# Ledger of designs, part 186: miniprotein binders against q53ft3

Target 1, 195 residues: q53ft3
Amino acid sequence: MFGCLVAGRLVQTAAQQVAEDKFVFDLPDYESINHVVVFMLGTIPFPEGMGGSVYFSYPDSNGMPVWQLLGFVTNGKPSAIFKISGLKSGEGSQHPFGAMNIVRTPSVAQIGISVELLDSMAQQTPVGNAAVSSVDSFTQFTQKMLDNFYNFASSFAVSQAQMTPSPSEMFIPANVVLKWYENFQRRLAQNPLFW
Short names: E, the ipSAE of ESMFold2; O, the ipSAE of OpenDDE; V2, 0.75 times the mean of E and O plus 0.25 times the DockQ between their complexes.

## First folded at step 20 (miniprotein)

Design W39 (at its last look DockQ between E and O 0.19; V2 from the best seeds 0.00; counts 0 for: pae E 4.4 > 1.5, placed apart)
Fold by OpenDDE base, look of step 20:
Structure W39 (fold): chain B 195 residues (1-195), chain A 83 residues (1-83)
Amino acid sequence: as target 1 above (195 residues)
Amino acid sequence: SPIQEEFEKLMERAEWQFEWAERYYEMGDKEYALLYFEFAARVFRKAAELAKKNNDPESYKEAIEYAEEAQKYAEEIQKELEK
């Protein structure tokens, strides 16, 4: 139902379902993370009148989890970018996840998604610094993500002379990836929210 | 009164949501603008119902007017997103 993306890391599409209406992603080495993308996979929509409240949990100085409301995802806004780097010293807020007996290493944070009524979500207040506050920040994040993807993909590039026959595999020319990248950058520059 | 206090808290929350909706719209984030206008409309309506129960027609009218405004903006943004 949900995915979680950190720039420079593999996308997570398998959330731990801790309750019927609650999902959790683990974020190892969270101190190095500036932004997190939470998104719907598109396989299962929220029920009518429902959405997702997105929470961030990190261990405090005593190793106790501190939960903070980052924001929301809905059928109308199926993805959101959150800045978590500035939240490390924040106070905890009311959260639906209770005491989770998850063996946590001090470096692991969590993203929690709670499926809730939109009316209930309307009564909640996200932490102020969690939302991407500028188009520029979003653009910068997206650019870093794209660069990471391009670098990753290009690392697998081989010349035709280096190719070994593999009839069962499909190959995509590197130029196609480059063209996609350039087109995406152009569209992003024109409208950061073109998708 | 407890009812009046709750009304004021709801109005304050809805006004905050309305303001953030405007900011998100200005930043080009139409999806969050839409979301927060919808939230504002819901909370204003809740405030209106509370005012009605409290026999406060002036507060009711104010809350309804804001709810209608928030809803109007939400609908306009929704139309923009569908183009």
Scores: ipSAE 0.035, ipTM 0.542, lowest interface PAE 2.8, mean pLDDT 80
Fold by ESMFold2, look of step 20:
Structure W39 (fold): chain B 195 residues (1-195), chain A 83 residues (1-83)
Amino acid sequence: as target 1 above (195 residues)
Amino acid sequence: SPIQEEFEKLMERAEWQFEWAERYYEMGDKEYALLYFEFAARVFRKAAELAKKNNDPESYKEAIEYAEEAQKYAEEIQKELEK
């Protein structure tokens, strides 16, 4: 029903089914993994009104699993890329795998997929920055453009005493550029996709 | 009241999801837009159910209208993805 892909490794297409509605992929040597792709094979869609919550699990120092919600796959979003490089020292979150004991070695993590009602999924909150999209890359690119613009524009700043006597030239006080930069960065952080 | 506070929190969550879905759609990320329109519709319907149990027809009407709008956008995007 599901596939799991890590760059430089063979794709996994045979998930271990650990319950009627729960599927697991093992990720050996997980500390070298930065991104994971989870996708539907296309042979069996989710039932109507259902989808998949995708979790990442790694063993803590005691060997106990720490589960974190990465995000979702659905019939309308059948594949997703997740960044896991920043999750390997975080606290666990609520998850549906709690009563299930799966034997694992200390250096093997897992990707878990829980088939759930969309109503339940809509109220879950993934860990921050796990799901990767073209939008996330766009936001980072836009912030770099804003920084570059500010640095470029400020290199032309002049004081009142340095203004050239030329009526055909227009100048912008440096504080106007800084004020714009600060306000735009604040707005971008609040609504990164409006600008 | 606790019921009114829960209703307001649900409406705020769904409104945020709806607005985010619109942004994803404008940037051409139709799969994420679909995901969040579907989530928004479901959370608005949960808010409407709460308003109905609280015998609040004005809040019910507001929530159900938003839910139907989000659902319509999701259906339109789904058709675009199936083509």
Scores: ipSAE 0.173, ipTM 0.642, lowest interface PAE 4.4, mean pLDDT 76
ESMFold2 (binder alone), look of step 20: mean pLDDT 90; pTM 0.891

Design W4 (at its last look DockQ between E and O 0.41; V2 from the best seeds 0.00; counts 0 for: pae E 1.8 > 1.5)
Fold by ESMFold2, look of step 20:
Structure W4 (fold): chain B 195 residues (1-195), chain A 83 residues (1-83)
Amino acid sequence: as target 1 above (195 residues)
Amino acid sequence: SPIQEEFEKLMERAEWHFEWAERYYEMGDEEYALLYFEFAARVFRKAAQLAKKNNDPESYKEAIEYAEEAQKYAEEIQKELEK
């Protein structure tokens, strides 16, 4: 019914069903994971009026599970990207997986999906709403890449008085790089998909 | 009172969904925007029913007006997704 994907890893399509309405995926070495994709396989839709609440669980420093509501998947939103890097030090939330809250190895986390009525799901509030749009994720990565490039290029800036002859090499004035950086940031803020 | 506290909690929860629906819409995620507007409408209607049972017509009117606004946005987004 569900799939779970982490960049650079094999997709998981065989959830452990721990109850009629509860499914779990293990995430080994969760500390290296920043985002997880949860999606419906498309073979079995949710029954009318139902959807899925998606939870993340990781062991704390004492080995005790910490559960957090990431968000939702539904027939109308059948896949979502969740950022989990900021949650590994967060506080737990109320969750429906109490019978499966056993101490695990410190390097394994879990994604839990609970099939629930939409009315019940509406009563839940995700922790900081970890769900990420494709636009938001691209924007964040692109901004960090731009900052890194600008700072790197700027670290080599020299004045004309400091230049030495290098007839076989080409040079670019630093203000050209700055102008490009400022223009790109402005365009990205106006339309994250302009490229 | 306990009933007024429950009403206020429902209104805060619904507003949380409504505000995130607006943010998802601004970010271009119309599917999540639709989901969260629908959730907001559901919780506002639940708050309205509580106010009605408590014979509080001012709170009922407030909650219903927010529920109808959320539902209007959800219907507009649904039409956009069906195009």
Scores: ipSAE 0.550, ipTM 0.854, lowest interface PAE 1.8, mean pLDDT 79
Fold by OpenDDE base, look of step 20:
Structure W4 (fold): chain B 195 residues (1-195), chain A 83 residues (1-83)
Amino acid sequence: as target 1 above (195 residues)
Amino acid sequence: SPIQEEFEKLMERAEWHFEWAERYYEMGDEEYALLYFEFAARVFRKAAQLAKKNNDPESYKEAIEYAEEAQKYAEEIQKELEK
């Protein structure tokens, strides 16, 4: 139902379902993470009148989880970017995840999504510093993501002379990837929300 | 009174949603702006109902006016998103 994305890392599409209405992603090495994207996979929408409250949990100095409400996702807003880097010293808030007996290493944080009524969500107030100024942070995130993808793809680039015949495989010219990258950057610069 | 305190908390929460809706709109995040205006409207309406039960017509009027304003903005954004 949900996915989680950290720049420079593989997308997570398999949340741990800890309850019928609660999902959790683990974020290893959370101290290096500035932003996280939470999104709906598009396979299952929220029921009418429902959405998701998105929480962040990190261990405090005593190893106890500190939960904070980041924001929301809904059918109308199926993805959101949250800044978590500034939350590391924040105070905990009320959360629906209770005492999770998840063996946590000190470096692992969690993203929790609670499926709730919109009316219930309206009764909550996210931490203000988790809200990403959509344009600048989104642009930065997207740029980092694009750079990561380009670097990843280019690392597999081989010259035609270096190619081993593999009739069962399809090959994409590196120039196509470069053109895509350039076009995407141009579109992003013109309108960060072009999709 | 406990009822008045609850009313004030609801108004404060609704105002918080309203302000963030405006911020998100200014940032170009219309979907979140819409969501938070809707939240504001819902909570203002709850405040209004509480005021009504408490026989406070002035508080009721205030809450309803803010609810209508929030709803208006939500509807405007919704129309823009549908184009």
Scores: ipSAE 0.573, ipTM 0.854, lowest interface PAE 0.8, mean pLDDT 85
ESMFold2 (binder alone), look of step 20: mean pLDDT 89; pTM 0.882

Design W40 (at its last look DockQ between E and O 0.01; V2 from the best seeds 0.00; counts 0 for: pae O 8.9 > 1.5, placed apart)
Fold by ESMFold2, look of step 20:
Order: sequence, then C-alpha cells, then structure tokens
Structure W40 (fold): chain B 195 residues (1-195), chain A 83 residues (1-83)
Amino acid sequence: as target 1 above (195 residues)
Amino acid sequence: SPIQEEFEKLMERAEWHFEWAERYYEMGDKEYALLFFEFAARVFRKAAELAKKNNDPESYKEAIEYAEEAQKYAEEIQKELEK
C-alpha cells in the first residue's frame, strides 16, 4: 500500500506489515539520511475517515527505540517528504508501535506507518520541523522530480511476459530516462521555476 | 480546574494545527494546509463540546467560532485544489 524513498537509494515498495493496520520500512545506515519520502503506492485509498500517521524510530544511546511522529499521509496528501536529520537526538513522542514487539536491528532505524482514524490523528502534533513542504526550494524540486520520473517511467514499464527473456522480471525501455530528461530540460529552459 | 485545563490544552493543540496550516498555505503546500485546517476544526469542536458539557457558553462560543473559521479556510482550499 506504501512506498518509502531515500535519495540515492532504491525505492522500497515491500513494507513489513506488522499488523493489519501497521507497516514498517527499515532504514539501514540511517545516520547518513537527511530526508525520507513516504507515499501511497497505488490507487487504493484509505477507507473513509482514515489516514496514515508516519513515525520515525531510531535507537537511543542504550539501543532502545525512540519513536517520533513525523506527520501524516492521507487521500488528500498521498505523499510527503520528512526531514529526519535533526530528529536523531530529539524527544520521543507517543506512538502506537511499542506494544507490537516489532522485530528490528539495533543499528537500523525504521519508518512506521499506522492506519488510523482522522479524529485520532488530529489529537497528536508532529515533531516541529519534520514535515517538509513541497514548496521548500530543495524539497519541492526533489519531490516533483521524483514524482515526475516515477509516474513517467512506470507508464512505460513492461512485464517479463512482454519481454519473454526473463518472465519474473519487469523491464523499462532504455529510452525512458532520455525522454524524461529531454522533457524536463525543455521545461526548465522555458521556465526555470516551472516546478 | 481539571476541566478548564483540558479545555485549554485542546485549544492550544487546535491553534498549533491552525498556525501550521497557515504556514503550509504560505509555502504553497495546499494539501497539507487543507489537512491541518481540518484537524484544527476537529479539535476546536472537541473543545466546544467540552465547554458545552461544562455549562460554559463563553468558552463554547470561542471554540466554535474558531472551528468554523478553520473549516471555512479548509473549504476554500479544497475548491482551489479541485480546479
């Protein structure tokens, strides 16, 4: 249902489902990560009156998990960028994951997504600067570039059956990146602030 | 009193959401602005119901007016997003 992206890493689309309403992504080498993108993978919406609370967990100096509420994703806001670099020494927050006995490696951080009622989500406040606006200069460009590329490339993806050499693999035609680059460059030349 | 303290905490939480909604709107993130105005309205209405149960009509009026303001901003932003 969810995806997780860190700049320079492969998109994670196979969350560990730890409960019917709870999903987790592992973030190895988390100390080198400044931002994460969390997004809804497909067109399956949250049920009416529901949304997703997004949490970040890292081990404290004793190796114990510290959870912080980053923000939310909803049908009306299906993707968001969160800044985590300032949170690795921050205060913990109330969270729904502690009782779940989630399996984790002490040297690995996690992104947790809890599907909750909107009324419950409204009763919590995210950590201060975690949610980063899509109009922040760097964040806005990064978010729009990632969304544009993902949507464009995925529209040209073919299955193994269509390629026949490797039936269990999905392939993207070689010119997809070039098409994207040429279109993006043309738009920048016409309006450097088009994003 | 404990009830007045709960009312004040709800109002502060709702105001936090409202102010962040305004910041997100100024930054051009209309989707998050909408979400946070809707959250502010929900929490202001919860505060209003507490004031009503406590027979405090002045606090009720204050909370409901803020809830209606937040909801109006959310509705205006929703219309902008639908274009």
Scores: ipSAE 0.503, ipTM 0.835, lowest interface PAE 2.0, mean pLDDT 77
Fold by OpenDDE base, look of step 20:
Structure W40 (fold): chain B 195 residues (1-195), chain A 83 residues (1-83)
Amino acid sequence: as target 1 above (195 residues)
Amino acid sequence: SPIQEEFEKLMERAEWHFEWAERYYEMGDKEYALLFFEFAARVFRKAAELAKKNNDPESYKEAIEYAEEAQKYAEEIQKELEK
């Protein structure tokens, strides 16, 4: 349902479902991360009247998780970019993950997505400056992330003749990645704020 | 030439993977470091093969040397992960 992308890192498409309505991505070495993109995979939409509240969690000096609301994703806004570098010293906020015993390592931050009613989301206030407002910054960041992902994925591309039997591995056709890339590029070019 | 351009693109891509491999290793993320060194090696080899087809022995040698270096690092990291 959700994807998480950090520039220079592999895209994450397998969120840990920690509850029926809660999903978590682990972000190792979070201190090096400036921006995170959270996006809908396009496979499963939000139910009608629902969206996703996106939270960021990092360990404080005591190793306790500090959660902050970054923003939202919806069917109408299926992706969002968040600046998290400046939040690492911020104060925690109310969050839906507090009662959950999520096993964390000290060096790993988390992106949490809580599926919530749109009406409820509207009453929440994201932390300041988390949402990237600059179109240029977003475009540049997104382009770098896309290029990184595409370059990474294409490096694994092999022809069927070159494939060795590996029944334990799943393979994704290269054309799927290409199509996704092209579609994303097209949308970005048309409207950098299409998300 | 189109072949030279493709070679340069492959070399650039491989170099990018190599650099990120180093960064991940420095960060202590050995699994990602391993993965990116393997990618670098693979792409450098692709570049080498292209150079070979283009009868460019100098480019071939360069690409192979980088591929071997990347492969060496990958192997070293793999050994570390197995301990």
Scores: ipSAE 0.008, ipTM 0.276, lowest interface PAE 8.9, mean pLDDT 78
ESMFold2 (binder alone), look of step 20: mean pLDDT 90; pTM 0.887

Design W41 (at its last look DockQ between E and O 0.54; V2 from the best seeds 0.00; counts 0 for: pae E 1.7 > 1.5)
Fold by ESMFold2, look of step 20:
Parts: structure tokens; C-alpha cells; sequence
Structure W41 (fold): chain B 195 residues (1-195), chain A 83 residues (1-83)
């Protein structure tokens, strides 16, 4: 139902389901992590009137879990980026993961997602609003994707002097790819969600 | 008064959501702006319900006016997302 992504790591798509309505991802070496992306895989939406409260847990100096509400995901906001670097010294908040009060090593934290009624979620306040603008992050991801595509396509570019005849193969002038790239970047800056 | 304290706590929580909805809107995150305006409206209505149960029409009016304002912003943003 959910995915969890940290920059430079493989995406996690196999959450541990610890209750009917509660899901957990482990974050080893969490002290080196600044941001976490939590998203819905798109296979199973929340039931109508429900959404997900997203929590971060790290062990305190005694090895006991400290849970903090990061924010929310819903059918209307299916992906969010949370800044966690400032939370590792923060005070815990009330949370629904009481059964998860077990000791962990100092190097392993958790992301918890609790499926709840929207009315219940509205009564909660994240600990320092940790959620980063998803538009800014989406724009940055999209720009990286555009750069990757342009660099990949450009790696096949040859000059006319270096071209090997290939009559059964279709070719596109490199300028067409560049024009597409420039147009896409301009439109993305105007409206990051146009595509 | 414990009831007045609860009313003020609800109003502060709703205002927190409302202010963050505005910030998310300014940052371009219309999906979170919508969510937080809807959350603000829900909590303002809960505050209005408490005021009504306590026969406090002035507090009721205050909470309902804020709830309707939050709902109006949510509806405007929803229309923007549908375009």
C-alpha cells in the first residue's frame, strides 16, 4: 500500500504491517538521513473519509523509542517529503504505536503510518511542521529525470562525419531533442503538475 | 473554565492548521494547502459545536465564521487542482 524512499537507498515497498491499520518501515543508519519520502503505491487507496498519519521513531539516550508526528498522506496528497534531521533531538508526541514500545539500537529508526479517519487526523498537530513542499521536491525530481533523459539521448549523438549509414533505422535531429527539453523545462517552471 | 479552555485549545489548533495551509499554498503545495484548510475547517466546526452545546452564541459565531473562511479557501484550491 505504501512506499518509503531515502535518497541514495533502494525504495522500500514492503512495509511491515503491525496491525490492521498500522504499517512500519525500518530506517537503519537513520542519523545520516535528512529527508524521507512517504508515498502511496497506488494499488490500494485509503477508504473514503480516511487517510494516513505519518510518524517517525528514533531511540532516545536510553534506547527507548521516541515517536513524532511528521504529517499526513491522503488520497488527495499521496506523496510527501519529510525533513527528519532536526527531529532526532526532539521531544516525542502522543502516538498510536504503543505496542511498538520496544528497545532498538541507536542506529535504527522507524517510519510508522497509521490509517485513521480524517476527523481524527485533523485533531493532530505535527511536531514542527516537518513536511517539505512536495511541489519543490517533485520539480527537483522531474528536473533530474529531464537531465538524465537528455544526457542519455545525447550520448548517442554523432556528427555527420562520424555517422554510419543505417537505412533501416530512423533518426531524429539532435536539435529536436533539445527543443523538447527546453520546452518541457519552461512548462515545468510554469506549472510543475502539467504532465 | 475548563470548557472555555477546551474551546480556546480547539481554536488555536484550527488556527495552526489554517496558517500552515496558507504557507503551503505560498510554497506551491496546493494539495497540502487544501488538506490543511479542510483540517482547519473541521476543527473550527468542532469548536463551534462545543460553543453551541455550552449556549455561547458569540463563540459559536466566531468559530463558524473561521470554519466557513477555511472551507471557502479549500473550495477555491480544489477548483484550481481540477483545472
Amino acid sequence: as target 1 above (195 residues)
Amino acid sequence: SPIQEEFEKLMERAEWHFEWAERYYEMGDKEYALLYFEFAARVFRKAAELAEENNDPESYKEAIEYAEEAQKYAEEIQKELEK
Scores: ipSAE 0.570, ipTM 0.857, lowest interface PAE 1.7, mean pLDDT 79
Fold by OpenDDE base, look of step 20:
Structure W41 (fold): chain B 195 residues (1-195), chain A 83 residues (1-83)
Amino acid sequence: as target 1 above (195 residues)
Amino acid sequence: SPIQEEFEKLMERAEWHFEWAERYYEMGDKEYALLYFEFAARVFRKAAELAEENNDPESYKEAIEYAEEAQKYAEEIQKELEK
């Protein structure tokens, strides 16, 4: 139902379902993470009148989890970017995840998504500094993500002479990826929120 | 009074949603702006209901006016998103 993306890391599409209405992603080495993207996979929408509250949990100095509400995802807003780097010294808030007996290493944080009624979500206030505070921050994050993707894709580039015939595989020319990248950068420069 | 305190908390929460809706709109995130205006409207209406139950017509009027404003902005953004 949900995915989680950190720039420079593989996308996570397999959340741990800890309850019927609760999903958790593990974020190893969370101290190096500035932003996280939470998104719906598009396979299952929220029921009518429902959405998701997105929480971040990190271990405090005593190893106890500190939960904070980052924001929301809904059918109308199926993806969101959150800044988590500034939350590492924040105070905990009320959260629906209770005492999770997940063996945590000190370097692992969690993203929790709770499926809730929109009316219930309206009764909550996210931490203000979790929002993408500036267009510039969003642009920088997106640029890093794009660069990572481009570098990843280009690492698999081979010349036609180096290709081994594989009739069952489809190939995409590297120039197509480059054109996509250039077009995306142009659109991003014009409107960082063009999607 | 406990009721007045609850009313003020609802108004504060609704105002928080409203302000963030404006911020998101300014940033170009219309979907989040819409969501938060809708949240603001919902919570302002709850505040109004509480005021009505407490026979406080002034508080009711205030909350309803803000609810209507939030709803108006939500509707405008919804129209923009449909274009």
Scores: ipSAE 0.608, ipTM 0.866, lowest interface PAE 0.7, mean pLDDT 85
ESMFold2 (binder alone), look of step 20: mean pLDDT 89; pTM 0.880

Design W42 (at its last look DockQ between E and O 0.44; V2 from the best seeds 0.57)
Fold by OpenDDE base, look of step 20:
Structure W42 (fold): chain B 195 residues (1-195), chain A 83 residues (1-83)
Amino acid sequence: as target 1 above (195 residues)
Amino acid sequence: SPIQEEFEKLMERAEWHFEWAERYYEMGDKEYALLYFEFAARVFRKAAELAKKNNDPESYKEAIEYAEEAQKYAEEIQEEMEE
């Protein structure tokens, strides 16, 4: 139902379902993470009148989890970017995840998504500093993501002379990826929210 | 009174949603702006209902006016998103 993305890391599409209405992603080495993207996979929408409350949990100095409400995802807002780097010293808030006996290594944080009624979500106030100042942070995140993708894709680039015939495989010319990258950067520069 | 305190908390929460809706709109995030205006409207309406039960017509009027304003902005954003 949900995915989680950290720049420079593999996308997570397999949340741990801890309850019928609660999903958790583990974030190793969370101290190096500035932003997290939470998104719906598009396979299952929220029921009518429902959405998701997105929480961040990190261990405090005593190893106890500190939970903070980051924001929301809904059918109308199926993806969101949250800044978590500034939350590491924040105060904990009320959360629906209870005492999860997850053996946490000190370096692992969690993203929790609770499926809730919109009316219930309206009764909550996210931490203000988790909201990404949209344009600059989003642009930076997107640029890093694009660079990561381009670097990843280009690492598999081979010359035609180096290609081993594989009739069952489809090949995409590196120039196509480059053109896509350039076009995407141009569109992003014109309108960071062009999609 | 406990009822008045609850009313004020609802108004404060609704105002928080309203302010963030404006911020998100200014940032170009229409989806979140819409969501938070809808939240504001919902919570203002709850405040209004509480005021009504408490026989406080002035508080009721105030809350309803803010609810209508939030709803108006939500509708305007929805229209913009459909264009």
Scores: ipSAE 0.624, ipTM 0.873, lowest interface PAE 0.7, mean pLDDT 85
Fold by ESMFold2, look of step 20:
Structure W42 (fold): chain B 195 residues (1-195), chain A 83 residues (1-83)
Amino acid sequence: as target 1 above (195 residues)
Amino acid sequence: SPIQEEFEKLMERAEWHFEWAERYYEMGDKEYALLYFEFAARVFRKAAELAKKNNDPESYKEAIEYAEEAQKYAEEIQEEMEE
């Protein structure tokens, strides 16, 4: 139902469903991540009157998860970029001993999506509203590229009954991604500033 | 009173949404601007219902006027997006 993208990593489209209304993506080596994209897959929308609250979780100093509200995705806002770099644990990577520990096993953070009533979502306020400003030229290009990909891919979504016995999941044939890539490359080669 | 404190918290939350809706609109993110104006309107209406339940016509009028303003902005943005 959802996808999660970090620049330079494979797109995650197989969220772990931890409850009927809750989905999670793992983010290994989260300290190297500054932004995360969360988006809806396919043509199966949120139920009427519902949407998704998007959370970021990282382990605190005791190793316990700390959940912070990043923002929302809805049928009217199906994708968003969230900045997480300012939300990471402040464990002392800047002190001299941190510099002497070049290779270390990373902690795993999570992106959580909770499907909720819009009335309930309206009662929440994100942490400093982590959604990224679109005025940055690189951020604008990245967002438009992702919007283009999302719109193209979602127009070819198929039900799970068409491909697999997992009825709660939406699937996209692999050749749809290739078609998007070819179209985007062509347009970018013709005009690098077409966006 | 505890009811006045709850009313003030609802108004502050709605104003937070309203202000961010305006910022998203200025940044060109009409989808979030629409969402946050709609959220502001929902919370202002909740504050108005509380004021009405408490027989407080001054607070009711204030909250409902803000709810209608937020809703009007949301409708205008939705029309822009549908064109």
Scores: ipSAE 0.611, ipTM 0.870, lowest interface PAE 1.5, mean pLDDT 75
ESMFold2 (binder alone), look of step 20: mean pLDDT 89; pTM 0.881

Design W43 (at its last look DockQ between E and O 0.01; V2 from the best seeds 0.00; counts 0 for: pae O 10.5 > 1.5, placed apart)
Fold by OpenDDE base, look of step 20:
Structure W43 (fold): chain B 195 residues (1-195), chain A 83 residues (1-83)
Amino acid sequence: as target 1 above (195 residues)
Amino acid sequence: SPIQEKFEALMERAEWHFEWAERYYEMGDKEYALLYFEFAARVFRKAAELAKKNNDPESYKEAIEYAEEAQKYAEEIQKELEK
């Protein structure tokens, strides 16, 4: 349902479902991360009248998780970019993830997505400066992330004849990655604020 | 030429992977460093093969040298991870 992308890293498409309505991505070495893109995979839409509240969690000096609301994704806004580099000193906010005993290593942060009613989301206030405000900065960042992912994924592309049997491995057709890339590029070009 | 453009694109991509491999290694993320060095090596080899097909021995040599370097780093990191 959701993907998470950090520039220079592999895209994450397998969120840990921690509840019926809650999904979590782990972000190792979060201190090196400036921006995170959260996006819908396009496979499953939100139910009517629902969207996703996106939270960021990092360990404080005591190793306790600090959760902050970054923003939202919806069927109408299926992707968003968030700046997380400046949040390290931020105060925690109310969050729906509770005292989840998520095995946290000190260097691992989390992106949490909570599926919520749109009306409820409208009453929430994201932390300041989490949303990327400038179209140009967003465009540049997303382009870099897209190029990174596409270049990485395409580097693993092999022909059918070059494949070695590995029953334990799953393969994704290259055309799927290409289509995703092209669709994202097109959307970005048409409306840099589609997110 | 279209072949030269493709070669340059492969070299650029491989170089990008190599640079990120170095960055990940510096950050202590050896698993990602390994992955990106392996990736760099693979793409440099693809560039080399293209140069060979295009009868460009200089480009071939360059790409192979970078591929070998990337592979060497990957092997070294692999050894570190196995300890």
Scores: ipSAE 0.000, ipTM 0.247, lowest interface PAE 10.5, mean pLDDT 78
Fold by ESMFold2, look of step 20:
Structure W43 (fold): chain B 195 residues (1-195), chain A 83 residues (1-83)
Amino acid sequence: as target 1 above (195 residues)
Amino acid sequence: SPIQEKFEALMERAEWHFEWAERYYEMGDKEYALLYFEFAARVFRKAAELAKKNNDPESYKEAIEYAEEAQKYAEEIQKELEK
């Protein structure tokens, strides 16, 4: 349902499901991490009226988890970049991940995603400057590039009933990626900040 | 009173969402701007409900006006995303 990406590491797409509505990714060597990308894989949307609250957890000096709300992902905002470098000494917030996710290794943190009602999510306030999902220009550019690519490619998707013998599978024309790439390069050359 | 303190806490939370919705909109993140305006509207409506249960028509009017303003911004951004 979810993916988690840290620069210079393999993308994680196999979250640990610790409850029906709770998912966790481990982040080894969290001291070296400044930003985390959390995104929906696109295979399973949130149910109507629901979304995901995204938390960051790090172990304190006693090895006990300290959880902090980073922000949200929803069907309308399916991917986000969070800055976590300033949170490693912050205060914990109320969270739905009880004691079951206690980290035993001092250098491993966690990203937790709790599927909740939008009404419940609205009652939460992300900690610190986490509500500013502002990142350097490269990270913001990367997010907009991914969104732009997905929206462009999706506009050309066809079902297998339209073009292939297996009608239950969705396909896109092969040249869509090339068209997107050429358009993106042209716009970037005209205005490096057009995104 | 305890009820007035709860009302003011809800208003502050909704205002926090509203202000961040505006910041996300200025940064070009229309999806987060939409989300946070919708959150602001939800919390302002909760504050209005509390004021109504407390028979406080001035606080009710204030909260409803802010909720409607946040909802109008959200609807405008939704239309922008649909184009």
Scores: ipSAE 0.523, ipTM 0.842, lowest interface PAE 1.8, mean pLDDT 76
ESMFold2 (binder alone), look of step 20: mean pLDDT 90; pTM 0.891

